# VH-VL binders against q9vpl3: the designs that were tried, part 9

Target 1, 224 residues: q9vpl3
Amino acid sequence: RGKINIQRPKAPHYERARVVAVTQPKYPELPKAKSCFKTRAERTQQQQENPYNEIIAREVRNWLDHSRLVAFFHLSSITADDIFRVRVQLHKQNLHLKSYGSKIIEQAVKNTRYEAIVPLFHSNHCIVFSPDPEKTAALLRIVRRVPQMVLLGGIVEETMLSRNQLVAYAQMPGLHAVQAQLVQTLSQAPGHLIQQLQAHQNSFVQVLDVHAKNQMNEETPKST

## First folded at step 7 (VH-VL)

Design D21
Fold by OpenDDE, look of step 7:
Formats: C-alpha cells, sequence, structure tokens
Structure D21 (fold): chain C 224 residues (1-224), chain A 121 residues (1-121), chain B 111 residues (1-111)
C-alpha cells in the first residue's frame, strides 16, 4: 500500500472534483471596507491637517521672516546631550537652534520665497536662526566642536548661500570695511588707467623719437 | 588691536605647582578658541591643547592629557595653563595662540609673546 | 601617529626662490585645506604666514605663497631676503585625537 502523501493528496477523480466544485459555497466577496485597505499613499493623503502642524509651520515662517541669518545643518548620529550643549552655547550668542520635521518645513515654506530650502530637509536636520548676520562667524566657531553638525548652507540678508559661500561670508570683514575697501579699489582704478595710457604714449613718443633720429642721420650728407 | 599677553618667566623646582596666564584683548574673548603650544629649548612646536572660553570646552593632545590643565576666566579674558607637579622635562617656552579658523579652517593668527618656564633642582 | 615631515634645513641666496615641503604620513593629513605655515625668528613667537594652504594674512609679503599637491604642502618664498632667515613650521588639523599637528620645522639660511 503506497505511503499516503499527506502533503500532496492525489487529485480526486474528475467527477468528484466537479461535484465538489459545484457544491462549494460561494461566499459573497465581503465589501472591501475602503477604510481597512487604504494604501499607505491614501493614508498619508488623508492625514487630517493637524491644527498643531499649522501652528508650528507658522512659527517656522515667523522665524524665517525675522531672521537675517539662517543656517541649515544636517545632524549625523548626534546625541541629545550634544545638541543640548550646543543649543545652550548658541543661545548665549542669541542664536536659536530649532529642529522641525520635513513636512512642517514643507508646509511652512510652501508658496513662499523660501521654497527652495525644502530639498535640504530629507533627513535629520536643524536650523539656527539669528537676527544678526554678524553672528555667522560665532556660529561657525561654536559648531566646530560638533562634527555631527554638518553645514549645508544658509540664508543671509535674504540671500541663499551655499556652505562655502556662508563660510566665506563669515570670514569677510564687516560691511563697512568691505565698502571702504571697495571705494579704495575704485578710487585707484582711474590712476592705474592713466598710468597705462601714459605708458603707451611714452612708448609711442620714444619710438617716434628713434625714428626721427634715424632719419636725421640718413639726411646728413657725407661731406666729401 | 588683537593682543595676547602672557605672564612672566617662571623658575621652579621639580614637584612644585605652576599656573601661567594668557590675557586676550582687542577682540571678543569668548568667541575664539585659545590654544597652548610648547617649545622645548632648541626643539619644535608642540600642540598641547585648546579651550573655548565661552563655555570652557577643552581638548588636549594625547601627550599632554592628564599632565596639564587648561582653563579660562572669561570675566577677565584670561586663559590658563597649570601643572600640579612640575618636572625637569617641563622646561620650555609656552605660547598661547588664538585660533581664527571658522568651521573647517584651523590656524593660529595671533600669538602671545611666550612664557619661559625653567624647572631645575 | 600622524606626522608632518619637513626638511631640517634649506638654504638660498638673496633674490632666489626657495621651497619648503611638508609631507603628511596619513591620508587625514592634507586631505583638507587645513595646512598653515608659521615663521619663527630666534627668541620670537611664531607668526602666521599662510593659512588654508595658500591664503596670506594681512601684512604678510606677497613673496610668500603656499600650495599643495597630494599629501605634500609647500611654502615658496620668492626673492629671498636676509630677513627671511628663520624657522618655518607647517601645521595641519586632524580629525583624530590630536587636533593640531606641527611639522618638525625647517631652518632657512640665507647665504
Amino acid sequence: as target 1 above (224 residues)
Amino acid sequence: QVELVQSGAEVKKPGESLKISCKGSGYSFTDYWIGWVRQAPGKGLEWMGIIYPGDSYTRYSPSFQGQVTISADKSISTAYLQWSSLKASDTAMYYCARDEGIYDSYYFDYWGQGTLVTVSS
Amino acid sequence: DIALTQPASVSGSPGQSITISCTGTSSDVGGDNYVSWYQQHPGKAPKLMIYEVSNRPSGVSNRFSGSKSGNTASLTISGLQAEDEADYYCSSYTSSSTWYVFGGGTKLTVL
């Protein structure tokens, strides 16, 4: 008697199979309650605008609008303790470190001049706000000790700056010093131009003089 | 004008304690890192450590860890280097220097005049 | 151990150009533009001459220039003058436990 394979029972005779197939109760497909099978996308779309998120988004906008310095950082495996220490130090300099979710940032900057910053917020990030753009250097000195804070860029005086531009900005002398240097440079430009023009004129005169001298020497008759 | 003024020369015996100072002026003392550098007689420069006076965050070279203490008093714009017990090998010129570097830049732009420490029996 | 290697001594005649090299032993040394150069006269404190490989501070002569190739940074002094006779140190930041490293120094003699 062949070992009954309980894992793969032999298909019943075709007549029996037909009877079984016809006698199987057809259960009406339970109405797929749309609510239970909402795709992740549908669930995410129906996320009721949390009134709280709107409030936070408004706060973010307020910070952006009133800050003359905004710096964006990526946080790479930073501890809460490290963040706290940096926050305290920044606060002493009137620098405000904030962290917001990407969705909140998107909502906050939607249809605003700040919309371009959204791509910066794909992971764990923080923002530092300041009313004083002169604090950029101080900010960057403080965050030196925290390699987990990676500078991505910033906004200074309503201008978006790359990481390198922000660092360069921090290294620049104050606005007045820069203006003074500019004025000095501009004031020297005419002098250089005059010198160059004079140099060309002098060179031309020298060439003419040499030519004239050569002609005079040719015209001196060899008094035999 | 930015200036770092260090305390005067010291002559000490082995086993004695010492604290030397570096006073900064002409800039915001709390906003810049201050480093200490040792130079033994006829030898090169050796970085010892650095402090951020704003919150007294300190970092030491491994060679000097536990051998010296770096501190700062921001109220008087002064950084300190101290020994609990001096050794003859501590005989050297000691410089304080301001770190001007920003974010990914590291360099000392202003230096103190140096403090000569002589340790002899 | 992260070390910066400099020649012990370099010499040149007045008006000549000389170059001092600084070579890092680790990839961490020189990967970034963290190299600085200091001049030290006998009995004086070091003076910053070059920062970030090639930048000159205010007040430093344009005769001093810096460059980097691979793991080797170079300080070039053009139009050598008697006053340039000094010890020169390179320095670099490291991400290791040792934040700052100095080279062994190079004594420049003007002949």
Scores: ipSAE 0.555, ipTM 0.795, lowest interface PAE 0.8, mean pLDDT 86
Fold by ESMFold2, look of step 9:
Structure D21 (fold): chain C 224 residues (1-224), chain A 121 residues (1-121), chain B 111 residues (1-111)
Amino acid sequence: as target 1 above (224 residues)
Amino acid sequence: QVELVQSGAEVKKPGESLKISCKGSGYSFTDYWIGWVRQAPGKGLEWMGIIYPGDSYTRYSPSFQGQVTISADKSISTAYLQWSSLKASDTAMYYCARDEGIYDSYYFDYWGQGTLVTVSS
Amino acid sequence: DIALTQPASVSGSPGQSITISCTGTSSDVGGDNYVSWYQQHPGKAPKLMIYEVSNRPSGVSNRFSGSKSGNTASLTISGLQAEDEADYYCSSYTSSSTWYVFGGGTKLTVL
């Protein structure tokens, strides 16, 4: 592993592609009129900003499309070392900590059902993405050590959840726990087995649906 | 089934070092915080500190900061509490406990059986 | 101790109901902070009885209930039984630097 840094692994391909894509070509200064030069410089700057923003917005859209868990946090001032240690622990759980500008978030979610998340990014923030919604509890255990990360809410299986709904989701028994409970109750009649399975699944679905519907239109979280 | 098994009782002299252990089983050891709690003879419970075994991040009670070291070896699912120089006032029962809390919740759901440490001349 | 105040002892007769209080401040017990309760029989490790103010872990009798009002949390034990005789501790979060404090403990005597 001579090519791998112990403190930080080699950047993923999209990280390298993002860096390359934002590099603006350098043009020689032109001897033409100053007004033409300013116009070209203004065009180059505008063009550079648009391609960069669009590439990053597509990255965000790709994360949203491929993540079954998305969690949104307000982020207060924190040292690079502190946040880096948390990012490493989250990464070990297949949880990916990212931060994007509010304009990029707006571009990424325009004309989607997720436009409601844009107000969450009016202040400093970070986002955690994961393909593994069962990792919500692990996320919330790790974040306990970071008081600078204040949970705002999230998206689980394409359903928007408030802070309270996401915490409640994380505390629900997993599918394996439900399956184990069913096996342990096999001495019960078959009708009881079906009712128990439906009750756990219905409770899980009802919590997600009811709270998501009731909470996804709120502009600000409720005060405690 | 979740279980925390601590090392056996210790009888030590002042100035000696000591490292006691807490082995977790029946769950994903690196996913849960492990705390240490002291109970002096005839006294109540005192939180000493806590560790996240995934990266050994620790938090100490101010009363115990610099007095003990909390560590973990995730390869053998074991947390440790150690002293470099014991004092007679370190005589107590020491418990490890798993914290099941998430986000803004803090509580210990499973406890080890305790390790009695006696420090006398 | 300093953060959380419990009565030193409480007593009740079998079949009766008793309440153990745990008083702190707005920075620990009060507000939206959670409180947990532990039972400890002599010579035994503590056992979680209540978490997040009012939740019972699996295997804890519904005779145990928890509540909170202002800066005071309460553990209520109904239908007192001889085996309930033990020490009871409350615990709460205090700050980002100090995640846990315990109350001084309450000795419950079943008469």
Scores: ipSAE 0.639, ipTM 0.841, lowest interface PAE 1.4, mean pLDDT 79

Design D30
Fold by OpenDDE, look of step 7:
Structure D30 (fold): chain C 224 residues (1-224), chain A 121 residues (1-121), chain B 111 residues (1-111)
Amino acid sequence: as target 1 above (224 residues)
Amino acid sequence: QVELVQSGAEVKKPGESLKISCKGSGYSFTDYWIGWVRQAPGKGLEWMGIIYPGDSYTRYSPSFQGQVTISADKSISTAYLQWSSLKASDTAMYYCARDEGIYESYYFDYWGQGTLVTVSS
Amino acid sequence: DIALTQPASVSGSPGQSITISCTGTSSDVGGDNYVSWYQQHPGKAPKLMIYEVSNRPSGVSNRFSGSKSGNTASLTISGLQAEDEADYYCSSYTSSSTPYVFGGGTKLTVL
């Protein structure tokens, strides 16, 4: 285990560095006039809806509305490199991996049919979007390589699915295959009915035969 | 139809290198995991490792880590298993198999015919 | 070490039903429903017979069925036929570094 050099920490990953740089509190220059000092409470109340958040929220809504497959994942201590590799593989399958803040998601789905997904976004998460629900199996094959991506559930064809339901969906044969199976099943039904009918007839004939034999045995006079 | 075709039987001496192949056809080769399974003579099945041909991501069994190398060439839909230095104990049948499982489900639905590797002095 | 235990051998007469058990040593064996069964005839590659405890692949006879109770998975073969004589292996997902674990195999003899 390489000694973590605490004195010269390795430069953070560029994404982390960017986040740190952006999250550094820019202390606004104190207004020169005492009268302009809005209390922390007043400043927090005027949280001007960041127009940028609105734009992102609109983007999220757009993805939700145009996707036939949406999968929600929890991210457990995943590296940026792992995310990138998975993103590339998903992209090759026309699967789009996105990550948004919880507040943005909340804003995006407020007063919509998707509002029920908000509780899923209290932790580090990502969303995978696709216009093709048939890609669910491909998605779940790709994410196998990353145990840090934990499937929480999804939306398929406007239906909310649990984790287990989504997995089950991915394992189902395509619509045409299901239809073929249905036709096959239906085509076998008459045969089964015929067999059952014949079985009853055969049973009846056997009973009659036994009865006839018994009667013949009773009619044979004991020739004393 | 999905098919996995493996290279032919190999007879080698201890210390020699070997690379055997498994070619997939009838499906999208890059979309499914390929696994290697060893079976020593008269013994059971033993998982060696798996590879995702789409990006050549590989996982090994701890017992085979560092002992073998699994690779793939997606351009020709072929997976490989290789040894740098064979041992007599490597004598076995080796199977490649396609993993059909999703997420936490792991199972092999199609298997190659197997490659017999014999290592003898 | 996560291990799956199978009986070394099982035998039955034609037309009978037999069951092969597969028992995990840990609760981590056989996760929520990820047990598979393979049939292997002498000199042949394994064939998938059951996946996810009870599902049959296309082309597999309905005489083969799978179940699970606790840490024990079971393969049942009904109406035993001579062609069923083979080695049977169970496999399970494990949450460990080894996603595939095979049982020791069971030799089925049709008497």
Scores: ipSAE 0.789, ipTM 0.901, lowest interface PAE 0.7, mean pLDDT 87
Fold by OpenDDE, look of step 9:
Structure D30 (fold): chain C 224 residues (1-224), chain A 121 residues (1-121), chain B 111 residues (1-111)
Amino acid sequence: as target 1 above (224 residues)
Amino acid sequence: QVELVQSGAEVKKPGESLKISCKGSGYSFTDYWIGWVRQAPGKGLEWMGIIYPGDSYTRYSPSFQGQVTISADKSISTAYLQWSSLKASDTAMYYCARDEGIYESYYFDYWGQGTLVTVSS
Amino acid sequence: DIALTQPASVSGSPGQSITISCTGTSSDVGGDNYVSWYQQHPGKAPKLMIYEVSNRPSGVSNRFSGSKSGNTASLTISGLQAEDEADYYCSSYTSSSTPYVFGGGTKLTVL
């Protein structure tokens, strides 16, 4: 009785092999372990259907509608601590730093006057809101400490400005200062005009007096 | 009017500690960066560092990193420059200055009168 | 290290126009428009004369003007006066770890 080699079982007869192959239970492929890390695509899809996103989008719209200063920044490898420090400092100046997803921004500004800002939000970004456009200089003084915050542009008084335009705006004297300068200039103008007019009149009178004196001297006959 | 007033001249020995001051007035002290600039006798201007008094964020020149400490007390609108151990090579005029620049623009529009520090044996 | 190079000295006669140059060693020196100029009289603190290449602060004479071409910034003083005799320093923003860099200074003598 030949020792059944249990280590190398003889291949079954071809008919048996066929039957075994056909009768093998086909188990459904185990669902690929959902990686705890959602792909960027999955995150984006989930964000689109979340009612919470609508609420946040409304919030963004509200900020945009009530802000006279809006500044857009790209964030490049910034730490949470750095953001926090900047946020606190901005808050002291009544500047509100917010970060929203690109899809939320898109939803918020869709079919609005702000739709043009959507291309600015393709990467990590933050937005600073303020009711006071005079705080633009303060904003730019604070954010200069963080090179990772790159200014992209902004909205001032409902006008969209490029990066350079926003910087230029910040460098302008405040409205009150400009008004004061205007008032000073306007106040000086009449005084100068009056002085010039008076100077001409006085000069004319002097010339006439000299002429009169000369005529009087010519009419005095030298009594020989 | 914007003014920066610095503490008086100092005469010290090597190894001694020193803290000099710069008091700002006529503007919002917390809203502007304050810089320190060294000028050795007969030499040019050297930037040492800057501080934002609003939260005391500080940045140093690599040449002065670890050599000095810049600080500020916003309650009295005063910035400080201090040494833990002075060297003879620290003999110089030290200026504080307000940085008016925004974002990537860096320039000093108002300067203190300077503090002369003399370190001699 | 980013450095700004200035001539050691410049001289002129009263009424003349003189120019002081400031040349950066790298294209990173002076981002396109971030050069400033300071005047320092003997024993006095520096005074800002020009910022952002060509802007004059309030109270600075219109005799002082700034320009930039390539990596060289220039301070021009027109109608030179005796009071203009001083040391002049250029400064520039750098994108490096050092946001401030000063030139070596130029001594202006009025003859």
Scores: ipSAE 0.791, ipTM 0.902, lowest interface PAE 0.7, mean pLDDT 86
Fold by ESMFold2, fold request of step 10:
Structure D30 (fold): chain C 224 residues (1-224), chain A 121 residues (1-121), chain B 111 residues (1-111)
Amino acid sequence: as target 1 above (224 residues)
Amino acid sequence: QVELVQSGAEVKKPGESLKISCKGSGYSFTDYWIGWVRQAPGKGLEWMGIIYPGDSYTRYSPSFQGQVTISADKSISTAYLQWSSLKASDTAMYYCARDEGIYESYYFDYWGQGTLVTVSS
Amino acid sequence: DIALTQPASVSGSPGQSITISCTGTSSDVGGDNYVSWYQQHPGKAPKLMIYEVSNRPSGVSNRFSGSKSGNTASLTISGLQAEDEADYYCSSYTSSSTPYVFGGGTKLTVL
């Protein structure tokens, strides 16, 4: 089950079937030495043209494209029962535990901004995908009981994060908490809220003006 | 917003069974670990065990393994600590607490009010 | 039978700074392990004051700070106030099977 890079043809179903048929040998039996030689060459060719590898690579690409949270782990030796229990708990949180060969990952991310992740897959690994980046804390809370899963880093909203950055992201207050605090602030006495909001706006504008001025000074060096 | 409410004080005799409760509210009960901490009269805090209510996965302190049972009923957001046969040395205050830690971090951010268990005679 | 070592008591006057120590080994307080601190007033439940060595939960005064050096963690309370009079406990991670080891506690008296 060697990993190979293959180009998926853009063919209809019947054209795909023809390509597979062309790659299947229909040769008569040859002398044992010749048969072994052709079998070796045919198997290498079949492995290089194996549509299974491209289907799996496309699956990985789909996960990467549609997951706003991706977490990468090194995986030490673990029982099938323990990893299954973890997968079930993750799945309940819309977190999907997967593992793929390094060649398939390389094929899936070739010519993309995610090529930098390929070295993470040269050893035992697993990946967690989710459409829900707010589930990062839940992920790390579940994985905490599994010392065999060692966090390496992740991708959140198309941004690659180190291990420490991903943990820090998970500890940030949720969007709902920020929205609730805003509503509660606006529910105070109207005049007091208007004064507080106006004061914050004025302070924020002054901070932004200082920042813009510093940026402009950095862009316009002395002529002499 | 997060609140842990424990069952009331108990007065028991040695050999009796007991099950005390800790009801969590204001958060997703199944997403956070719940720990039990004992405090004997005039003594310090002792960790007893922890449960993940999502699948009832438990871990006990070696000092309490086999002496108590920790369980949870996620349908009513409640964790339990129970003894099959109380001893006078079980007289203590018992706290439940939520663990908010992620990855390699372990700490209790919210605590119940405590349940005083008195075992005498 | 080896627990985290805290002084039995410390005292200070209002406005002063005091430090409570929590000493363990390289397998608990030492290394990359996190330490947390809890405050407990008489008859009350503990309250989290510091987590992950030096982080302060929301609502905890910036008069409370935490640090760690070698096998010793420290809780420092600046601008000591009467309400700070309480018992203080440290807790350290040791392993995945024993993630909480508490110190014996320190009674802080505000003179």
Scores: ipSAE 0.622, ipTM 0.834, lowest interface PAE 1.6, mean pLDDT 79
Fold by OpenDDE, fold request of step 10:
Structure D30 (fold): chain C 224 residues (1-224), chain A 121 residues (1-121), chain B 111 residues (1-111)
Amino acid sequence: as target 1 above (224 residues)
Amino acid sequence: QVELVQSGAEVKKPGESLKISCKGSGYSFTDYWIGWVRQAPGKGLEWMGIIYPGDSYTRYSPSFQGQVTISADKSISTAYLQWSSLKASDTAMYYCARDEGIYESYYFDYWGQGTLVTVSS
Amino acid sequence: DIALTQPASVSGSPGQSITISCTGTSSDVGGDNYVSWYQQHPGKAPKLMIYEVSNRPSGVSNRFSGSKSGNTASLTISGLQAEDEADYYCSSYTSSSTPYVFGGGTKLTVL
């Protein structure tokens, strides 16, 4: 009786082999987890469909819609501790520092008036929200302590501002102060305007009178 | 009206400690940076450091780092400049000033009256 | 280290216009609009006269004006008066670590 090679069993008789082949349970190929072959694009799309991301995106939209001041910062090698300290100081001023992923921001602002901010979020960024645009100066004073927070721009009263424009805005007197100045200027203006308007008219009349006098003198025949 | 009032003149000996004060009024003390500027007799202005009173964050000039300590008590709207050990070379007028600048703009809009510190053996 | 250079002294007669220069060692000082000017009378604290190159604080006379060209900032005083006799200091932002640099000061004499 030949040693049964348990590692290479002899092929069964042809008929038995056929029966075994036909009776072998065809296990449905486990669907190759589509997840392993998802293209970068598909993965990105799936991330967009995450219910959690949608909730966060909604939150971002809510902040944008209810904020009169929004400032965008790039974060360069800043520590969590530094961010926290700044956050606390900002919070005391009713300024809310938030950080969101670029994908979340993109999802949040898609098909909205804020879509133009998407290019600002290609790296580590934070956003500061405030219901009070008058806090812009306070914001910019606080962030001075953290040079790693680089101002990129902002939104004030639904208007997108560049970095320089936002700084300029912060340096302007408040609306009420400007209005007060305008009222003061306007209250002083009537006298000066009237004088200037009258000065030109008077000058014109004088020139005309001189011209008329000269013409009359030329027309007076020297009665020799 | 914004005012910064500094403590009175000091006469000290070398090796003594000193703490001078600057009290702010007429504005939100915690919202503005306070700077200290030294002026030696017959010399120019020299920036020493700044402090944000809101959380006492401090930045020093390299020349003064470790030589002085700047602090603030926001509860009484007061900033401080202190020495652990005075030197004769510390004889100078010291000014506190409010920084009105924002972001990368740094300038002092209101100044204290100055504190004269005389260190003489 | 960025240094600001000022003339040691400038003089003028009453009614004249004088200019005090402040020159930075770095081109960066010239690029930034962050130059301030201070007036200091003898025995008094400095007073802000100009901020951000050309802006005047409230209460400062319109006789004082600031400008910048290249790496040189200038303070111009028009209609020079006796009360303008003082030391003038320029200041500039340099870096986040050294946000304040002062010039050496200029003594203005009204002749």
Scores: ipSAE 0.852, ipTM 0.936, lowest interface PAE 0.5, mean pLDDT 88

